# Ledger of designs, part 285: miniprotein binders against q9h3h3

Target 1, 235 residues: q9h3h3
Amino acid sequence: EDGFTAEHLAAEAMAADMDPWLVFDARTTPATELDAWLAKYPPSQVTRYGDPGSPNSEPVGWIAVYGQGYSPNSGDVQGLQAAWEALQTSGRPITPGTLRQLAITHHVLSGKWLMHLAPGFKLDHAWAGIARAVVEGQLQVAKVSPRAKEGGRQVICVYTDDFTDRLGVLEADSAIRAAGIKCLLTYKPDVYTYLGIYRANRWHLCPTLYESRFQLGGSARGSRVLDRANNVELT
Key: E = the ipSAE of ESMFold2; O = the ipSAE of OpenDDE; V2 = 0.75 times the mean of E and O plus 0.25 times the DockQ between their complexes.

## First folded at step 21 (miniprotein)

Design WM6 (at its last look DockQ between E and O 0.01; V2 from the best seeds 0.00; counts 0 for: pae O 8.2 > 1.5, placed apart)
Fold by OpenDDE base, look of step 21:
Structure WM6 (fold): chain B 235 residues (1-235), chain A 85 residues (1-85)
Amino acid sequence: as target 1 above (235 residues)
Amino acid sequence: DREELIRRFERLVRRAERLLRRAEEALKRGDLEEAEELIIYALMALKLARWIAEMLGDPELLERVEELVERAERLIEEVERLKRE
């Protein structure tokens, strides 16, 4: 169930990228305004198309928070896509290593932790925790999908600058957990999204590199982070 | 060359259309998970198609992409409704 929501949310992410975003930018807006902004635009109430009675009157693609250290660098996505098409045409084998190399070559290194939550208080509370962590500099950037008309789970995406930096990925997991998030997390590189590599792709590539499960019990609250490619626990 | 880009665009659009049709079929079967995955794959193809259309500076190609994105969004909304039920 949890993995399905991640791909749906990637497609919604692409469609939502075209609609206006509700953004809190910590670089230009005082941190003291965050609570008022969160109260004004709770993700469970912000609707994708600006339904009557929603906080937004216009369509909203994403609700996002930018941290002080956020720098939008998407790399050479165009070059990446061209190289990917050429690779597919060549008939050469495509492996996770191939994708990694393409990502490095074109500087498309961003990735994200994903969590899926039903609309409601738990989602809004989770988002508020993440947004605060971003504004406080524990995380760089995060976004959450608006509520769809028909409901369904909403996604929170927490980005890291480099999916090849295992330490950075683990640090982000730690920060998310510190923000009070206990649900399953999955980590996906953006390169997989840009190249159309989702579940059940023809190359049998797993688009999820890492999974994080929160352990309930004992004095040590922690995540177990699994490297899915190697089936090795990192924590 | 421009012709190759157009060929690539058309392949991506055809892929997206096939995926959206399959998503509709999955919805009819009550397979919400499969439907959602298929819609995502369609949107990914459409993103690439949009990129090509932008590179070509062709407004007609952009319009075709937008229409398919709108269709995908409607299907996403339906999947989400059915998941609440």
Scores: ipSAE 0.015, ipTM 0.264, lowest interface PAE 8.2, mean pLDDT 88
Fold by ESMFold2, look of step 21:
Structure WM6 (fold): chain B 235 residues (1-235), chain A 85 residues (1-85)
Amino acid sequence: as target 1 above (235 residues)
Amino acid sequence: DREELIRRFERLVRRAERLLRRAEEALKRGDLEEAEELIIYALMALKLARWIAEMLGDPELLERVEELVERAERLIEEVERLKRE
């Protein structure tokens, strides 16, 4: 990981956000149409740039499902970004606590559970389970990346509205697991995304706040969720 | 906010109840692995519901959670009994 890699990842993330999204919006679309929509746009077949033979003819940045209760609330992102620039020139230390305070001050509180899966039936099955959980009201909003031309792992993002609300984050983990998801989950507050802070950043900040590992047996059956900032198990 | 915590509690209890019913259906089909997974998901929701009931200091909510936990534990015992057959 180096500075060129981080800049490339940031540029690709911005481009995907700016391209069209394929959206199933439960606020305006009957739940009975979801299965047909999922069959039409499996994430393993929807291509980033509209390759020949794809269900999409135009570029797709994200495939998303909005739940019945979805209410967009990005907060004061412009103020957040301005305060971040001022902080960088102030000489004060930049710490995870600093980022948390900026997010609270500017009400940029959303975050997301992330899972990475290779293209194929497992990805499509996982996405379908998450999408159904969103439409059923167990989750609020989720998105999945389309297939890149050269392949590679794709990401499902499951959003929560307040990363400081640990109970809400754990409720989302519970709903994700109930949809049959057993892989590693990591949780990233959106403040890191809006500030362009990725794992290989120059401030050595860790954007992963929580990590969830699932197991079926033993005394700790279920999710084991680690708070990475405090090195404390929440479950 | 107390009312919000109660709403979250009720949502988690309903999630657990649905999962336990699905586990019972899976047991009838002989799908022991599915049943076990569903019971685990129910217990995860109940753990969160218990924390909320404790935060509220409400013994009636705690009793509701414990009744469902006992139901989940009986289902686990049934799964293990059937695995031995």
Scores: ipSAE 0.630, ipTM 0.883, lowest interface PAE 1.7, mean pLDDT 88
ESMFold2 (binder alone), look of step 21: mean pLDDT 88; pTM 0.868

Design WM7 (at its last look DockQ between E and O 0.95; V2 from the best seeds 0.83)
Fold by ESMFold2, look of step 21:
Structure WM7 (fold): chain B 235 residues (1-235), chain A 85 residues (1-85)
Amino acid sequence: as target 1 above (235 residues)
Amino acid sequence: DREELIRRFERLVRRAERLLRRAEEALKRGDLETAEELIIYALMSLKLARWIAELLGDPELLERVEELVERAERLLEEVDRLKRE
């Protein structure tokens, strides 16, 4: 944990973003081909740097599934970054409210539900469920990291297009759960990613906006979603 | 956008309907744990569908949601009863 800084995490994310991705694009690929593709590229076996003995012989940055209705919209990221640089050199305080306003002003509104799983059947099963939900139109787009180190955790990212649309973020949580995912989910607006603001950042900002826990037993069955920014439960 | 809310409502309702049909199939084969999970997922979808129907102020959409909620709750009672036996 001590070896990770915002600049270090940003550099690692940028390297993965720049390497080739393995993409199932429902906009150009029939849904009937999905199961074969999932069997060919399980995230527990696709290697970050490539290996002749693995499904991929060349580096893979991400494995992704694009839904049929997926329309990329990053917003005014360049304007956001410029405004962020100006703000950093000002004497004004940097708060979660400041970040939210920058994101709204520049239309950088996307965000993602995150889950971290160890390599193996559980990860591959979770990814397959998410990928099917995307192709079926229940989710817009998702990606999963390839295997970078033996025994290391991998991440599945499930995107939504507007973190200020609380109902839409909850709809994505519901779709993720309906795919059989029971683990802890955390939600992070993309504004933090584009500005290189990670968990251990110098402004002490918390990039996690929502946290979802799923329960089968007890009085409250289903997702319990906590709004971390306002410290209130949404569900 | 009203049209967008209606599309989201329909997606949630269709999801719930599919989940409840799958839950009924799981009950037929005695898989009570799967049935329970599917019913819970359906109720989660229906809760959000109800929220949208309320935003739209459409009593016909609300009625459709409540009918499905009743069906889901009846199935969950059946599952709970069978788990006690």
Scores: ipSAE 0.748, ipTM 0.920, lowest interface PAE 0.9, mean pLDDT 88
Fold by OpenDDE base, look of step 21:
Structure WM7 (fold): chain B 235 residues (1-235), chain A 85 residues (1-85)
Amino acid sequence: as target 1 above (235 residues)
Amino acid sequence: DREELIRRFERLVRRAERLLRRAEEALKRGDLETAEELIIYALMSLKLARWIAELLGDPELLERVEELVERAERLLEEVDRLKRE
């Protein structure tokens, strides 16, 4: 049982969003500099608060890589939140369909594949693979959490522009797998984050829309993506 | 948008082709494990490309995918043969 409540992890993620980011922007930085940047800032060594001996002296919220086609579009998050408060006050039933409709209405459509890895070589290698895939234009944007003092798992987030585009979600899964990542992936829309919908929420909503499992051996080779809401395999 | 679907198709196909070339290079080096992984990644991309071609109803795109799938399957059969030796 990872001792951190879903609420604690959410609060930490929000706090991290407010701290400085270490960013490699492929729009302004030559791709040839990526390897040097990765060597300078391995996510297993970058610390959340800039501990002595870390590559960073200042606090770092996230380490991120922006692809050539990256355009930040957050939609109308404030309008989304206001509509969500009004919906809660109305006492109307809240379903995954309700959240999808709110997201569409307010153009808050971004989502992310998530992977959790222990600090170390495997994390740094996975991050390097993702970062390269972003710079090569296979993925748009990714970020990784810095090392926490408590030595907990770090998270890599790989974004897609539209969580309602199933094909786009699957394309990102395919690109992540092609980068050499074999661990469990979960997909979460950003709308769920903005509305405070985490594990064990009062509405019993699953915050994860998709999960991806990868296998190389046996009769089942490749990635299997499950739609958790419908309990249907998409691949 | 049809044009966007075509762009996505072409990206998937280019990825698959690159992965298959790398798989062939791995085979030449005797790295059967790497070859297998790369082929599987290519097949994943080609599966999505097939879906796009089907959505577009474009037989030429379907044919291009099928040719690449056949190439991937032949390489995989070779890997499997060499692993049994």
Scores: ipSAE 0.824, ipTM 0.937, lowest interface PAE 0.5, mean pLDDT 92
ESMFold2 (binder alone), look of step 21: mean pLDDT 89; pTM 0.877

Design WM8 (at its last fold request DockQ between E and O 0.91; V2 from the best seeds 0.86)
Fold by OpenDDE base, fold request of step 22:
Formats: C-alpha cells, structure tokens, sequence
Structure WM8 (fold): chain B 235 residues (1-235), chain A 85 residues (1-85)
C-alpha cells in the first residue's frame, strides 16, 4: 500500500484535474495515429510537472484517450453536493443505499475501474492495450496518471457511464481483460469522489463497490467480479 | 431498452467470434498460451451475451451463444491436450 493517505491521493487527483491533459481523441484523430501517439507519450516517461528530458515540457494532469462514442456527462454535481450537505446536517443515517439514491436523483452515475501499476514497461503496455480498446470502441474513455517525482504507482482509470448498471460494469471488466490486463481491478463510483468519501471515512462507507480478479488457469478461468457491499460474486 | 441490449449482445458476439478466429490462428502457429488467453476472453464475452439473451427471453440469441460456447470449449480442450503433450 503506497504510504499516501487517501486525502493526499484525493488532493493530488484534484490538482491533476486542473492541469493540462494529453488527450488522444478518436472522434477527431484517425486511429492509425494512435501508435505514434503512444510512442511519443508513454505514461512511464510523461512527468507530472514536465521534468527536463521528459516527453512533456509543461505540467500534465492526466493522459487520456476518448473513444468515438464518448460523451462527457457528469450530471448535477452541484445539486448532489448540496443534497449531501443537507443530509449531513439532518443527522439521518448515511448508508451505501443513501449514496446510491443521491447519485440516481442527481444523475451522477459515472464510475471507473482502477488499476495501480509501477512505472515501467508493464504500465506502458497495459496503457497501450487500454488505449487500443478505447479507439476500437470496446471502451468509452480511459485515463492514466503521469509519473510523479516521488515515484510510486501510476493509476489507469477506465470509465463506465453507470455504476448501477451491473452489466455495463462487467462489460468494461471483460474488455479490460481482453486488452491483456491481469492485475487486480477495483471499481469506484465518481459520486464518492465528488462527496469526498475516501477510505477510513467517518461513515464507514467503502468507496470500492466491485473487485475483479483474473485467473488464466484452474477450474475458475477468467474474471471474478465481487460485489463488496453485498459480498456476492456477480460473474 | 431492448434495442440497446441487442446492440450490446451483437458487440459481445462479434468480439467472441474475432477472438476465437485469432485463437485458431494462434493454435496453427503453435502459440498455446496466446490461444488459451484468447479463448478465455471469448468465453467471458459469451457469458455476458448469454446473460443478455436470458434477459431478453430470446431463444434464438441463446442458441447462437451456446454454439459459440461449444466452439470455444472444443478449442480449449485442444489447447489443454497439446499442453500435456
């Protein structure tokens, strides 16, 4: 476990969202240019602050790939935040069901599969596989964090439109696995991020809804997706 | 939305068919590891396609999935046989 607090990771993610992004947009750029773009901006070499000798001279918050069907829709985040403040003031019990209902009401339904990888070939290879899957229309959108000065793991985020659509979550898992990714995946709704709900929060809410494990061999070949809230396997 | 489910089904089936063709090509090259991975990915897609077919209550879609599953399983048995030799 990287020694960074959940709060530190959140602050870094927010800061990264405000810096420029390196984007490959499949809606405007031919798919044939993807390989050259990946070679120019390997995530293990792109630096957060544009260090000397890096492919980027300016700060980069994220490296992202947008699919042809990508449409940004964040819902009513402001209304969600206001409702969350009112709920906290009311003193009513807060449950995962409460957050689900808030998300539905305000149409803040996006979520993401997360994978954490050390900088290097494995990360760049994983990212290339994901980027191709996005450009081929198997996934909608993905992003990867640039290399930090302090080192540590980089994160690849693969988004889905609706964390309440179990089929959609499983389709994204299947596409990630088909891209050659074998590591542990965790799924987090964006609603938890927008409300500042991280690990070890005062409400004892787990921000990870799903966990995916992959196996090549044995009787249980493929991906196993666990619903962590209900402790039930979905696959 | 029934139409969206059908589109999702067809995407999964097309993915599985492509993966199975690539697995057959990998087998011809003697790349058993690649063949196995491709078959596993195909089976994952077909599992989701089966779920959609069941949700739709469409026996024709279910039959199409089952045929592809049988093809994938036969290829997997061949890979496993060749790995033991």
Amino acid sequence: as target 1 above (235 residues)
Amino acid sequence: DREELIRRFERLVRRAERLLRRAEEALKRGDLEEAEELIIYALMALKLAKWIAEMLGDPELLERVEELVRRAERLLEEVERLKRE
Scores: ipSAE 0.841, ipTM 0.942, lowest interface PAE 0.5, mean pLDDT 92
Fold by ESMFold2, fold request of step 22:
Structure WM8 (fold): chain B 235 residues (1-235), chain A 85 residues (1-85)
Amino acid sequence: as target 1 above (235 residues)
Amino acid sequence: DREELIRRFERLVRRAERLLRRAEEALKRGDLEEAEELIIYALMALKLAKWIAEMLGDPELLERVEELVRRAERLLEEVERLKRE
């Protein structure tokens, strides 16, 4: 069961974004330091609020790794938000196509693959693989949530720079799988995040654009990636 | 944009080459499941590299991909044969 509303999820995300982040920045930090950093800050042990015995004494909103080629570009987020307000008063329908067009118009094109894992070795191992892929240049930027007080699933976010570039989204899926990750991946464009649109939102929008399922054995080995907005399999 | 596609192609090919070298090492150790996983990851990267080579219309890039695909498929056949023993 999940009782989270879009307003609750947006508020929780806002609070995490505003708290300090633990960042490994490959643009300023040698790659040889990565393994020590990962050992110091495993996501299963870094706590959201700095619990006793955790490696962090202060709240941590996110644990992140920036690749050497990472160039932050959120696009025209303020213009996007203004156009969103105007759209809501216009009487025009609010659909996934409308959101896509707003994102394109305002160049808010980034998005992320998401994976949800229980705290423990599998989460820490998955994160380490993603972090290495980022510093090696296979991925550009990733983050993982810290452990919450109630100990629910944690999320790894792996960013891409353009959700409309389906091939680029598939390239990131390939890099994630090459890190040994076999679980379900879902892809959310950042436009939904910047507008505070989460599941159970009042417009009934589904923020998941792509879905990746991986199979190792059988006749269909590899990723199957579905474009949920167009009901088209990309792979 | 053509330059960007070439950079993405090269990244995917380098990914596949590393994965195949790791698969060959795993095969030498007898780690058949690990070898199989690495080969599948390599084939995933090569599928995308092939699409880029086709978009570029560059027969030399396409041949590089096809050679690596043949290498990956030979390794996968070897792994599957050994698992039957």
Scores: ipSAE 0.839, ipTM 0.944, lowest interface PAE 0.5, mean pLDDT 89
ESMFold2, look of step 21: ipSAE 0.792; ipTM 0.930
ESMFold2 (binder alone), look of step 21: mean pLDDT 89; pTM 0.878
OpenDDE base, look of step 21: ipSAE 0.822; ipTM 0.934
ESMFold2, fold request of step 22: ipSAE 0.743, 0.807; ipTM 0.911, 0.934
ESMFold2 (binder alone), fold request of step 22: mean pLDDT 89, 89, 89; pTM 0.879, 0.880, 0.879
OpenDDE base, fold request of step 22: ipSAE 0.840, 0.837; ipTM 0.941, 0.939

